# Designs tried in a protein design chat: VH-VL binders against Integrator complex subunit 8-like protein. Part 24

Target 1, 198 residues: Integrator complex subunit 8-like protein, of Dictyostelium discoideum (Social amoeba) (q54vk3)
Amino acid sequence: MNKIFGVKIDSQQKKRQQSNKNLTVFNNGRYLIYIGDIHFDRKFHREALRYYLLGCGLETAFYSDPVKTSVTNSKYLTFLSRRIFDCFYFLRAPMQAIVVSQFFGNLNQTCLVSFKIIQEEYYQLDTNYFQYIWELPLLEILLTTFTKQKDLKKIYLINQIISNPIINENNHPDIRKNFIKNTKHNFWKAISSNYLLQ
Key: E = the ipSAE of ESMFold2; O = the ipSAE of OpenDDE; V2 = 0.75 times the mean of E and O plus 0.25 times the DockQ between their complexes.

## First folded at step 7 (VH-VL)

Design g17 (from g13 with light chain Y94W; framework fv_roledumab; at its last look DockQ between E and O 0.03; V2 from the best seeds 0.00; counts 0 for: pae O 9.7 > 2, placed apart)
Fold by OpenDDE, look of step 7:
Structure g17 (fold): chain C 198 residues (1-198), chain A 119 residues (1-119), chain B 107 residues (1-107)
Amino acid sequence: as target 1 above (198 residues)
Amino acid sequence: QVQLVESGGGVVQPGRSLRLSCTASGFTFSSYAMHWVRQAPAKGLEWVATISYDGSDKQYADSVKGRFTFSRDNSQDTLYLQLNSLRPEDTAVYYCARGGDYFEAFDIWGQGTMVTVSS
Amino acid sequence: AIRMTQSPSSFSASTGDRVTITCRASQGISSYVAWYQQKSGKAPKFLIYYASTLQSGVPSRFSGSGSGTDFTLTINSLQSEDFATYYCQQYYEWPYTFGQGTRVEIT
């Protein structure tokens, strides 16, 4: 199976997939994600993405219930983010992939993979998704790239985002957290509308 | 009841083309991945092609890549397999099959349509 | 492509017998294996998926087991209607591949 940026299916991922077998009985969201994994491994990236999105939707709804005691598995979510990233990349949706890279939990990794994508595929980046970038380093990479390309329109859009005071890393942590949370939600809504309803 | 019905098979000379159809009924066709599987006379089963529920993803066996084209019309609940550049080794019963949502095997099969390629 | 080696190719059995068919994958494929029954002149019938999950409507005398590379289809008590050819299939990755089949004949 082809992987992006050196990401490989390792034993941990395989173990995760195997463990997901039992999830079908207890968690519908995770079951859908499991089905997504099956599609992903078989290089049906669009199908995989849809199942991932559906699964995530159910999981988020499930864990948002105040009576629920279950907690999301951060490690699992990281892996899932990586697969969703790969789905977007293989589906030639690089800007969506760049947005998802922000979910990796490691800014250096985020910047590294996104930098490569931006450099290689700047000409097909969907500007509609610029608004979902909250990491300043990514915005800077985008700005630098489009400045070199003398794309005034995209430069303008990026500058508008960068100039937003909320993007400032010196903001109170709670403000930034809420902003990121809302941005994430809006992103997933947008993606769901574009990929699940069609 | 859930049913798949293949049609379009026949006898053709090498190099010619056929178009197979598979009509689905009894279920929400647009919700399922679909497959073609063929079986040569007195031989085993061979996967030919798979198409996702919306046709956005397609997979082909290497033996048919570049010659066969798989498509679907969800408004008509119909699958199509365009068989071009037919070879004698393509002689087989061609089955359409449904792929379930919760499993990726073939849970429903048509009766098959025979394709014979001979000089 | 992943090779599915099915064994035996054929054998004779009697009603009431316990029948075992084996399928070995050329590489690890987790549990992404299905089993089918095909009677002469008929389309295959779906029996088992994910190595051990029995399809709805299939008699309980059928069972599947295995994970990784070795898989088994078992018929606990062979019935007259069970004489047929059986196929294993992997759907772990493209291309999907089948075993060569096992013909179960009446003694």
Scores: ipSAE 0.006, ipTM 0.554, lowest interface PAE 9.7, mean pLDDT 85
Fold by ESMFold2, look of step 7:
Structure g17 (fold): chain C 198 residues (1-198), chain A 119 residues (1-119), chain B 107 residues (1-107)
Amino acid sequence: as target 1 above (198 residues)
Amino acid sequence: QVQLVESGGGVVQPGRSLRLSCTASGFTFSSYAMHWVRQAPAKGLEWVATISYDGSDKQYADSVKGRFTFSRDNSQDTLYLQLNSLRPEDTAVYYCARGGDYFEAFDIWGQGTMVTVSS
Amino acid sequence: AIRMTQSPSSFSASTGDRVTITCRASQGISSYVAWYQQKSGKAPKFLIYYASTLQSGVPSRFSGSGSGTDFTLTINSLQSEDFATYYCQQYYEWPYTFGQGTRVEIT
């Protein structure tokens, strides 16, 4: 059986032809995001995700520049968050989708979509991504669900995150904002490693 | 009963400053991104600025960047737009607007406050 | 910046008419278009997002369509309260931009 790019030679050659075509324009992250949208509209979620991550990677020197990473989060990833969320959801990566929902800019919407995923995809929630949850209401939803399911391991992991004093709402606002910024950067770096380098 | 109320508009000379306020009620203010949109007399709409729900991200139109500063006080459910170095082309009704889900369109609008910049 | 061009700039119509307003983006914006109604002396009213999804409380005589660069707002059987100026807006990227407006006037 073939890789995720498909088992059929025509499909793989088509993707390689797209890659060769992009070599002549591989100097602008915005163009790669445009190609991502073409794939997204065709429901090719993995390809869309790869192009979104590559485009944002170019804009950030692959997340090695904290200033450019912060600018890219605001300029591109905020608008892409809805599409990247859908990519993760349809690729059956629900915990990654929950993390991305925190970028929506509407906390009520974040909790709504994440609550449904947590209830419906419970056994597919990858605990390696728990560290990227910074919204306290979302942590409370996770904790309540895991307590109801009596999942002691997941309860322990969420409690370790909640007990971290840096996430406390009564903390100095700059400390929390810096924590969130670093958490966003670390998430995108991890996702790019997982989805671009395989 | 969701409401946005702008205040602080007035008539000022070019080069002067004003501070606009927008008070929110009837919804969880700290959960929403907020925007300023302006409309010059008998003209269309122009986006001015956006601020994230926690104030950590701010975006400005090029026409106001460096002159206007957007802030929010989530403890008082209030937005502020500091208008510095005002120009005659800044003359407009300034609307406060709530962002929809996913930074979507502006689903709730205030009734606006008029800023007139004239010699 | 992405330019949004509306057509026509004004339109005279009678109650009961079908009104079609178009909006063209200067580049592809998928379906990230909203439509607003603004009556004289009032703030804009949100009607449609994601090109075709009606906001809650908007009458079903309003509909939106389009994807990519070409978008349409349609009012089936125009009512007396529908005489207003209509704006399209893209929210695909910064800066957000609006069309110049289309006035729907009573004949």
Scores: ipSAE 0.407, ipTM 0.741, lowest interface PAE 3.5, mean pLDDT 85
ESMFold2 (binder alone), look of step 7: mean pLDDT 92; pTM 0.931

## First folded at step 9 (VH-VL; framework fv_refanezumab)

Design j1 (from d1 with heavy chain K98R E106Y; at its last look DockQ between E and O 0.09; V2 from the best seeds 0.00; counts 0 for: pae O 10.6 > 2, placed apart)
Fold by ESMFold2, look of step 9:
Structure j1 (fold): chain C 198 residues (1-198), chain A 121 residues (1-121), chain B 112 residues (1-112)
Amino acid sequence: as target 1 above (198 residues)
Amino acid sequence: QVQLVQSGSELKKPGASVKVSCKASGYTFTEYGMNWVRQAPGQGLEWMGWINTNTGYPTYADDFTGRFVFSLDTSVSTAYLQISSLKAEDTAVYYCARDEWGYSYYGMDVWGQGTLVTVSS
Amino acid sequence: DIVMTQSPDSLAVSLGERATINCKSSQSVLYSDNNKNYLAWYQQKPGQPPKLLIYWASTRESGVPDRFSGSGSGTDFTLTISSLQAEDVAVYYCQQYYSFPTFGQGTKLEIK
């Protein structure tokens, strides 16, 4: 593309550059996830998170057709949920970590790790992410914690969410499944906007 | 017209119980929280707590946990305050007052007329 | 708990004069996320329930005359009646709703 490459570059350097371009052009999101893992192991949590978000988005075509890919994107978030949870935790984003804990697939584990975070970080939980909690036990933990702290503003917000019948676990399975699916999708969109596209 | 109408005054002996009602009209009952506020004779205002009118879950101020119970009957848009084991110091006017919870909070914008509860030997 | 302290406890003001009531909270009631002061003012006339005058420290409730205004931020707040009328004789309360609500002790306003 530039005169430097055209004059200086031997055939091996061109082949190496072509290899990198091919990986990008062919939407190899699994390679980006692998790069995310390398950054994660080096404790570069911000970069790990960015590569996880981009890689999962490319693998599921989330950015091109989010409605058709919302289920498969959920599987990638479930698979990487522990890593993404750790990224948010070390980036000082405790509310996002609590939301991601719901992807673990084990409610007892979700409540255990989130209860600890809530007890330690209640004063800095980002209320913009409260809307992404679909597990009633988490909402009850939040409500109890904010009541003990006499934080009326957050009590009101949690009560509004609990009062919405859409989150009722006794709803018809299809209604609840669709609600969780849409909530996961909207959360993924929100964290991509905040952490990838800033 | 938005209003809260409370039940009439009560004269009680120590140890008895009382139940004060607060009937709402002119608005959607479950869209506003319901507060209870006490005013002893010659004294100022004291917030007793709040109840979520959609779920029925109450929140009590510290000094009102125990003998004071908030409840609802949403079928008639009515909130209740029950006081058990009445003491002379429970003599007061008890008000219900609504508020709009969340980002739209405007203070306690509508109050009931008050219910005088007198506890005397 | 957030303690609300009003001053003065009692105030006598001539008709048409300006009345000023102060309210101090033991900690800030300004919520940084929305930049609002969670403070309200109420008027209570004899034999009547309190009536909301001001919320968010300075926003007048509908139907409240223009002579009532609120100001202040953080921990220090003021209710001002710019030209006292006979019907303004009442006890005035400030109230915070940043935490579990608490009221000031009240300020009795009289003519003279």
Scores: ipSAE 0.032, ipTM 0.622, lowest interface PAE 7.9, mean pLDDT 83
Fold by OpenDDE, look of step 9:
Parts: C-alpha cells; structure tokens; sequence
Structure j1 (fold): chain C 198 residues (1-198), chain A 121 residues (1-121), chain B 112 residues (1-112)
C-alpha cells in the first residue's frame, strides 16, 4: 500500500504560517502537525510521525472530548489519521496502522484496507496493540486469519477482546463511547511512549 | 423452545440461484453464531462457514468461496444461504446450526431440519 | 485443515452390548491454556439432522443418556455406548473445532 491516504499540504496554509512570527503560535499542536506534513512530503515518515504524535497529544489535551461536533474538526482529524496510518505502514508497524484506521470516518474503507493488511501481514502484527481494537469487523478478520494460521495464543487474545461485554453494540451508546474514548487515549499514550522517547 | 426452522426443499436447474432461510426462535439470535453445513447424498458432513449474527461478518471455508453468500435479517432472527450459478454437485442437504463462538464453544447444539437442494437439468 | 479419521466405518453390535467408535485427529486438538479438547460427537439418524452428544471430548450434552460417554485426549478419542439400545442405530460423527470445524467420515452403527 503506497501512500493510499496521503494528503497534500494546502499552499494557503504555508503562506499563513510564514507571516505570524509570534513564537507562541509555534507551540500550537497545529503547527507541529504542519511540520509533520513537511516531513511526510519528504518521505521522512519517522520524523513525520513524531510531529504528528506531538501535535495530536497537544490537541487531545485541549480537546478532552474527541467527539466535538465540529465538521471541520472531523475532517481534519480524519486527514491526520490517514497520514499517521501511512507513517505506521511505511515504518512496518501494521498493527498500529490498523488501530489508527478505526479513526477514519468511513468504516467500510477502514475495513477494506485493514483487512488486506491483516491478511497479508499477519506475521508482523504486534499483539500488544490488539487491546486497542474495538471494531468488531476487524476483530472478526483477525480471528479468522489467526484461526486459519492455527495460532492459538492470538486466537485466545482476540477472543478475550471480543468477549468483552463493553464491545457489544447493544450496549448503551454512552458506555461504548466512553470505552472507545478511553481506548483511544490509552493507545496514544502507548504510541507516544514508544515513538517519542526513542 | 429453542429451534431453527429452515425453508423447504428446492429444485433448480444448473446456473440458477437458490436462497435457503433459517429462522431462529426461543433464544437471543445475536448471542450465537450461525453455521452452515452441507451434506451430499450418502456422504458426510462438510462445514461451509459461519456468520457472526451480531456483526453480520461471514467466514467461508476454502471450498465455499465465491458462489456462496451468508446473510442475515436480524429483525426476524433469520440467517440466509444463497448459492449462485448452481451446479449438479451442489445437490445436497444444507443445515444451519448454532454455536456459541469463543470460549464457551460447546459444539453445534441446535440444528435446523435441513433443506434439500436438488440441481438437475 | 485438521483431518479427522474414524474407525471403523461400520459397526454391528448386539443389543445390550458395548459399542466403541474411535476418532483420530491429524494434529492435537488439546488447547494447552485451558487443557480442553476441542472435540465433539454427533449422532445422525436417517432423515434427521445431526444431534450433539458430547462436547469437550467427554462432556455430555443435556438430555443425552448416561450410556453415552466420550474419552480421549490430544489426537485419539473414543465414543462408547455402554449398552446398545435399538434407538441408537445411527451414523456417528466426530468433529474438531480447534480450528475451522472438520468432521470425521462417519461410523454407521447397526444392530447385529
């Protein structure tokens, strides 16, 4: 999968950032993301990922509620998630990419890309990140894949996740929402620890 | 009473399609997986695959990819098997059977009565 | 796929006598983490669907008579009917569900 989700940097955003010399603006999560985009375009995926993670960390600190109803914020987050996905993929971290794919607004698209990754790269999937999967279709394909491979340990892990009552779609929407929110936060913490400290 | 009731026997020509239904009653439909098993005349049992009744995600055995489609209507607690481009070798009894997928797997404990599909020119 | 092989293909036993059916798997169906054998036995009478008799190799399904018992572990399993009854005439199948489910070829049990 080569740059399936690459977003072009808006030339207008480049012009606006050159004019505001105020150092205080540079500590904005958006600025960090912009730097990430520059690195991404240069195919420096590790550097790009670091800046994206830093930017996201700041944004998540500011946005205690990831479900802010702003349409503009949703698109922005989707684009960012796609670039982060690509970074992980190019860095040969497919399981991390699969986790991030859940952040895409289009579940069907998420499933298609992730399904392919799971089927083709099952031997590279880090099981430490299975706990951050909440989408049942992804869990299903993981289960199917590793069942076929007769990997009992991974089957067991996936079944434990699937069996969690909180993942059930029949649960109260608020319960599921909170679970997903917490899972996302935990994921970002884990990723930050692994990629920013090294 | 917990039961699975399947649709009636079908007689089809080669190249036609058939859709078999399996209606569940007496239990929560979405708490159990639904399997499909084929049995050719005078032959043994063949697992075709299963569908997650909660997510709707189907899994097919290797020999049953392409022409076989599992689907659900959860509003009426019904699972469906569709076979397209029927061949003479598709002549068999098709069973639906529930199981508890995961750690509590205790086999296929409830079966439909079976649906005979005959493919003849 | 795990291949299941039953023996014999057919068996004739007198009423009141013991019937024994064997099943072998091409690989172990014992899961080390829970120490359970992912094996089931089914009974199928003519014109009827299969009926679950035994699961986890040795646990009887509800409503199954005590004369039916399952034993074995790993790759070798046995279904035993301690005292054959007339209603026990059927084809019996072993099944593994350690991986994608596969069935034995079946054993036809008849009265001698």
Amino acid sequence: as target 1 above (198 residues)
Amino acid sequence: QVQLVQSGSELKKPGASVKVSCKASGYTFTEYGMNWVRQAPGQGLEWMGWINTNTGYPTYADDFTGRFVFSLDTSVSTAYLQISSLKAEDTAVYYCARDEWGYSYYGMDVWGQGTLVTVSS
Amino acid sequence: DIVMTQSPDSLAVSLGERATINCKSSQSVLYSDNNKNYLAWYQQKPGQPPKLLIYWASTRESGVPDRFSGSGSGTDFTLTISSLQAEDVAVYYCQQYYSFPTFGQGTKLEIK
Scores: ipSAE 0.000, ipTM 0.550, lowest interface PAE 10.6, mean pLDDT 83
ESMFold2 (binder alone), look of step 9: mean pLDDT 92; pTM 0.946

Design j2 (from d1 with heavy chain N35H; at its last look DockQ between E and O 0.59; V2 from the best seeds 0.00; counts 0 for: pae E 5.5 > 2)
Fold by ESMFold2, look of step 9:
Structure j2 (fold): chain C 198 residues (1-198), chain A 121 residues (1-121), chain B 112 residues (1-112)
Amino acid sequence: as target 1 above (198 residues)
Amino acid sequence: QVQLVQSGSELKKPGASVKVSCKASGYTFTEYGMHWVRQAPGQGLEWMGWINTNTGYPTYADDFTGRFVFSLDTSVSTAYLQISSLKAEDTAVYYCAKDEWGYSYEGMDVWGQGTLVTVSS
Amino acid sequence: DIVMTQSPDSLAVSLGERATINCKSSQSVLYSDNNKNYLAWYQQKPGQPPKLLIYWASTRESGVPDRFSGSGSGTDFTLTISSLQAEDVAVYYCQQYYSFPTFGQGTKLEIK
């Protein structure tokens, strides 16, 4: 017989309680994020990234719940952005790192860090992630770089994104805010699919 | 009916300027890029550059980065090519051409009828 | 710049016969990420602007008769007209768009 908080627990109820507690602890996204930090501190970037994504994925039902995803973004992903950026950088995923730099909350830092990556890695940038760039200065850096390289294919992709009226600076602020929110959600969903399933 | 209608032929002296217009109809002008292509008499085709019709940002081929200026008036769905300090070697037919944007670039699918610019002293 | 070289410069083919035009690029126009060849073919009849026939090396533009076909990959490409008709008399240009677009010098097709 086990007594917790001064409550007597029957054998059947005890079994159900222990099962529920164990399942909750094992499925707690916060616990997985903590494990991610342990791996990150040891320089195990792939493991850190997987635990960060799994933890945040569990908190959001793998980004299928917009409300939970918004809460997870503000509570965890924004604060983890520097660490997740480092994970992508050391895993040689430069375009994903550039997308994550937009989460830093400082446009000057976003542009500085990403400009260096773009100049060094432009030929390796995964075009499937271009759609997740919402900062116009970053799109302009990409466009200038691909124009210098005469890469018409990537010029067209960036121009398609820039021509989207939703991300132009003249849009109503609420429309742009919602676009950025949805783009963040879609990015984490895509990243989780790619790095947890593959 | 998707169409590009260009302004008429021009006869100019060296050193003058010319502005060729290209009016689009039958589609949403700002959803498709606009190319400019030159064809000197009896010669082949030469790509001059491209303009993003939504942002107005031009991209020029190397030989066309100085005296050639692309511009737009989106209120009348019209693209412009301005050539300054005209030289005899600028004598050519100038075409505008529409493409499809995005990952699915299909080439220049609709062309204007061409505008002959003749530069002679 | 990617130089596009066509062969032959001119070609005379009997009505109803097959015409073949070759195009070679100075470097590959195959983009490995999507496995597509960034090559197009244009037809220009006398006194008219060019008309797009083929893009991605082998895909016909809508409204183009199926006697026109494109093939090839990387640096070597071919336009084939399986049964030449009178209206096919034109100059044909290949054009790459892997980089800033460049056109071949043209191939003049005539009826023999």
Scores: ipSAE 0.172, ipTM 0.659, lowest interface PAE 5.5, mean pLDDT 85
Fold by OpenDDE, look of step 9:
Structure j2 (fold): chain C 198 residues (1-198), chain A 121 residues (1-121), chain B 112 residues (1-112)
Amino acid sequence: as target 1 above (198 residues)
Amino acid sequence: QVQLVQSGSELKKPGASVKVSCKASGYTFTEYGMHWVRQAPGQGLEWMGWINTNTGYPTYADDFTGRFVFSLDTSVSTAYLQISSLKAEDTAVYYCAKDEWGYSYEGMDVWGQGTLVTVSS
Amino acid sequence: DIVMTQSPDSLAVSLGERATINCKSSQSVLYSDNNKNYLAWYQQKPGQPPKLLIYWASTRESGVPDRFSGSGSGTDFTLTISSLQAEDVAVYYCQQYYSFPTFGQGTKLEIK
């Protein structure tokens, strides 16, 4: 039973794939993600991450808002985000992992995991990725942590991010959504440049 | 013109409290941090801490925790320093100073004129 | 905390001559990510608040005369007044802001 993202693919879906031989519109993105899963299971996190990024890139190119389409797609994206998170974590890229944690469906879960990472691995957090944080609780724990460390440089950087009017929850929902969307795209572009070109 | 104007000199007894004000003008108050610096008579400068004028979050230096409180009234572009349980060693000139707000701290470019607080029995 | 140490504690220089003040930090205040030194210089005249002269170790604040210059990197910094003027009599402080801000003990500059 091939487990994609820990979900048992029902045997009935395998039977339907055998009958329609002709329209194998091979979703190249899903195939890449599948290869990523194989690498992930083998604990080849760098290779897994590369395939996940390639797969996500293709999926994002075809779907402007993959979250809106179906509940199943949302769960799928959450699982994928979790695996990408793990890849970054094992690759000692905790700030990238923290950014990805914002893509989890459960904000409380996101906060718990990320808070621990921030508090324990603050010295390894790449400041270049602070700009991709929009969740206020994460910004606050970052601020608290670096205040405790008396790191004025990072304090000011975080303050600048917090001070952005767009991050304010009182803003029109559409403005915030667009901001988050753009921030996500920028993040993936940055990650792709760093991990796919190397 | 950017200006910080502080409240006048204070004479207090030990155990009393004092509240120093710093009124800002000539710029957007919430776009720059406000720092507090102490200078005892004939001594050097001591950074006490700062307050984020946008969020209202104060940060205190280690020696200035407990009896020292930073606060804001953004409606009148004013920062406050409150010192409780005053001691003789609190006798000093207290300055408010505006920083350069951005991605980094770039110094304190505008200072108040200072407020002398004298604590004597 | 980063400790800032100035030298000398006091300096007497003749009018028109060069004045040099040194500042040493207990650890480097050079940030590798942006290659900037988180160091400032202040001038304080009697009865007045400090005035910012230099930031990022070598950048003059607006309105500061050209005779004032800052140099150095890492842990060793210097403030130079190329030609001392009468109005330059003051106490000068270096400040690091790599961490929570700390000041040097100050250098008193007088006319000889």
Scores: ipSAE 0.490, ipTM 0.793, lowest interface PAE 1.1, mean pLDDT 87
ESMFold2 (binder alone), look of step 9: mean pLDDT 92; pTM 0.937

Design j3 (from d1 with light chain P101W; at its last look DockQ between E and O 0.04; V2 from the best seeds 0.00; counts 0 for: pae E 13.7 > 2, placed apart)
Fold by OpenDDE, look of step 9:
Parts: sequence; C-alpha cells; structure tokens
Structure j3 (fold): chain C 198 residues (1-198), chain A 121 residues (1-121), chain B 112 residues (1-112)
Amino acid sequence: as target 1 above (198 residues)
Amino acid sequence: QVQLVQSGSELKKPGASVKVSCKASGYTFTEYGMNWVRQAPGQGLEWMGWINTNTGYPTYADDFTGRFVFSLDTSVSTAYLQISSLKAEDTAVYYCAKDEWGYSYEGMDVWGQGTLVTVSS
Amino acid sequence: DIVMTQSPDSLAVSLGERATINCKSSQSVLYSDNNKNYLAWYQQKPGQPPKLLIYWASTRESGVPDRFSGSGSGTDFTLTISSLQAEDVAVYYCQQYYSFWTFGQGTKLEIK
C-alpha cells in the first residue's frame, strides 16, 4: 500500500486513473487518424500517411496487440491498413504497399492486388523492403517476376528469403507467429523513421 | 482513349430507387478515384462526393448523406451511384468524373456523358 | 467548406472582344508546400458534360485554345478569353480542389 502524501489512494482509483489515461491516449490516437482521413480525402497522401503512422504508433504503444482483443478494433485496424496501403501506392512506394497488404484480413484479395503491383511495377520495387515479406505467395510472384526480368541480384535476394527455414509453413506455429510479429514491428519502425523524420 | 460511359436515362416514381453506372476504359480503374456530380435542370454543378476505387471507401458531401450510396465493381471497371427513396428534387443529370491522386491532380479531366434521372408521380 | 463565388452571373460580350470572369474563394486555395493554387475552370455547353479548361489556376488543359487564360492566386481568380469566338458560348465554372471539391455557381457567357 504505497502511501503517497498520507492519502491511501484506493487501488481502484489508481486503476481508474490509469484507465482514463489510457482512454485519453486512445482518443488522441483516434484524433490523429481522423486528421489523416481529412488529408487523405484532400488527396494529400503524404500528410495522411504521417498522421496515420502517428496515430497507429500511439495506439500500438498503449495497446499490446489490440487486434486480438476486439472485433471492432480489428476492423478498424484493417481499414487503417488499407488507407496506409493506398497512401504508399499513390505515393509510388509500391513495395511498402505490398508489405502492408499482408496485414489485411483477406489474404486472397490482398494477394491479388499485390500480384498486380509486382507484375506491373517491378521496376520501382525497393529491395530494402523484401525482408518484410513473409507470405509465400508474394515471395513466389516476386521470384517469378524477377526471373522473367533476368535480374540475378534480386533473384538471389528473394531466394535467400524463401530459403529461410522460419518462413516454412511446416514450422512450429509459435515460431512463425513470433517471426511475423517481429517483422511487422521492424517494418513499422522503418517506415516511421523514413516518413516522420523527413 | 480514356472514357467514361454512363447508363441511360431513368424515369422513376417517388420512393423508388435508381442505380446509375459509370464504366471506365482506357486507363487503370483502381489508380484513379471517381467523383459524382449532380446538376439539376437549369442549375449549377454540385459535387456529391467521391469514391476511392482502390479501397472502395466513399466520401459524401454533406448534402448527399443517407440516401446516396457509391459502390464499385472493379472487375468490370465500373462505379455505381444508388439513390434510394427518390424525391422530385432528385431530378437531375448525374455525372461521373475521373479523379487523380495526390499532388499530380490536374482537375476532372474526363467526364461521363451524364445520366438523366427524372422523378415524377 | 470552401465557398466559391463567381462574378458576374451572366455576361454578354461581342465577338472578338475580351471576356473576363471572376471567381473568389472563401479561403485561400494556395497550398504552401508546393505553392500551387488548387483551382480549375470548366466550360459546359448545353447538353454536354463540363470540359476542363484550366487547372492549377493558370495551366491550360491539352487542346484548349490559347485565347483562354487563367490568372490569380490565393482567393481571387480570373478566367479570360482574349477574343471571344462563337463556339465559346457556354456556362463557365470555377472549382476548388484544395479541400474536397466545390464549384462556383457558374457564369453564363453569351454573344452580344
């Protein structure tokens, strides 16, 4: 029972205050996303992206894996991921868009749009983001595309990623989950550094 | 050639629904948004809203919320405007207009031919 | 919402003479990041959809005759037809695309 200034702050009041603080932070994150939406609707995709990243960062920092806890939150995050996808795509950052597409709930639909991007815009794909691809179908279409282009360097890079035992679907589910979690985290850090600091 | 082709004229009774189509050709449909514009007889142009052709997310102007629904069929490069609970004041020509994204926006450069919707008892 | 106001509502000009249409926005449509005015001009003839004439306040769309010019910045814009031709009879609209899209009420241009 930590007596701060002689008043027994009831553990319940501390929990309520912490809950209220968390709610306030959550509200701030939502507000940033709202501002992002305004910019998006105005076709200012770079600004929209910045606000989305800021908003997501705040929400992620305060909520450990909110995607798992609420269906509403999951839908919201899926929507936000789609908006971020659009921002990257229309900012001519297709590889970043492809990475984000892996966050969509409907993998089949996600694969279709990403396949199209890979096939049509292979010449501007940033190889620095290949490391954030874990979906085998995406790796396969990347490999196929660059094989057709006879790009030995990119072929080699993709093959290295595909050959990683951790990507194998036959691995223990926990190993794969952890890998994906870390990959996502690293991706968001990289994107935040690139787009928020510039 | 970039082109938008809209569905034909509609005559409806009050309370009915109408769905106008706008088919795009000559460009990648999902790379450009689609605007909807209303023009009542003898009146000016009114922006109704737009739809993101990539995500399918619509944005409506304040006066066009509730009874107006934008939708897509990307498989056939077509945008749709649905108006429910039609009123006499909904009598107008409805246009689809191609958008552009980001800082490269150069105005609504391609328009559909318009669809006349007449609402009469 | 940004409100666009055109003046005059109607204009009659003789053939070969200059036609001037003004457009005012309720707030600036100049974007500071790229220093561009998010303003367009459209021409609409009877029974036809609008046609884009000018974008970024002063850039002519492809195929638009040189007699059409746009000027202005911030909140005040002007469309000028240097020498009116018979085919220029139409309703002209200004449009901002800085914050969503808003049209002016239109200006009817006729031959005197």
Scores: ipSAE 0.021, ipTM 0.583, lowest interface PAE 6.4, mean pLDDT 85
Fold by ESMFold2, look of step 9:
Structure j3 (fold): chain C 198 residues (1-198), chain A 121 residues (1-121), chain B 112 residues (1-112)
Amino acid sequence: as target 1 above (198 residues)
Amino acid sequence: QVQLVQSGSELKKPGASVKVSCKASGYTFTEYGMNWVRQAPGQGLEWMGWINTNTGYPTYADDFTGRFVFSLDTSVSTAYLQISSLKAEDTAVYYCAKDEWGYSYEGMDVWGQGTLVTVSS
Amino acid sequence: DIVMTQSPDSLAVSLGERATINCKSSQSVLYSDNNKNYLAWYQQKPGQPPKLLIYWASTRESGVPDRFSGSGSGTDFTLTISSLQAEDVAVYYCQQYYSFWTFGQGTKLEIK
């Protein structure tokens, strides 16, 4: 709790924590999410994102035992995914936003919001996050767009993902479920590393 | 059936301690927060705080930062309230109540039956 | 701290008539992003734990009769029992869950 997934409270935060009546608020995921919302309403998207990532991770024990846990166990993620999506979009991280759209739990909504981003931002999509796309219709949108734009590198990367037999819709359902679960876990680990640690 | 079953009533002397248990059944214990609520005789409800049942991290209301400790034993789906240095004004019924976390919060939907702690000399 | 103040402290209402209980918070419990009020109502009968009636200010919990309704927004909230029945005699509490959780002091409802 004192050291959350390598994230350390800096000296200024420790001073505020020590002078505050409710010094435990920074270890309560529910309150961190609330603080995130305050920053979000003020359009401080980077700060909001950090509080959301930390809050969700604390509520799921992801940072204390990331091997055994998944942030998808948190009921908070169902409602926070849109705000995290918006944070990434406004931070000029459109590929991360596209990945997060898959957490919405509605494939039509995922494709609708992501199609718009892909058409407008295709040239800036970070290829390091392509590995976190598991919805085949979304991969098809990406492939079609990159083919139209003749972006050979991105075409190659999407084709590698599509050709992976693990994501084949005709596989045993447990194989696909485990792939999605592991992919969500690895994505969360990646964005936590990149946006909590700097 | 979702149920919270608390330990029986306690009669204690000032200065002693007490540990109230709250055993959950019928749901996944670690997916929902556990609240503690106090009700002194003839008085209203006081939210004491809650404990994150997944991480074990407690949050206390201002008036309950001191002699009150929330804890868990997740292996038996049980939450505990420990009160040390008991005072006469600690005489109350203590309830546990489960909630949902975050934006889907729907209140404290399942309550234990309450545990009467009486402190008298 | 968000202080919840109920009015009246007690009231007596004839069977079949409307009972109205008010709750005021010291600051808004409306979250602008989802346009939801983080306000719940509980019923407590003698010797029993509280029972959740209403959450999000106006959403009825499963199994709660239609005669119970919640209304209001921001800082001012109302619990209404449209046709009082004998089993509705209880103490009613409002509770905010916007910032920490606090209960109102309770309103005792009696049959006139």
Scores: ipSAE 0.000, ipTM 0.485, lowest interface PAE 13.7, mean pLDDT 82
ESMFold2 (binder alone), look of step 9: mean pLDDT 91; pTM 0.926

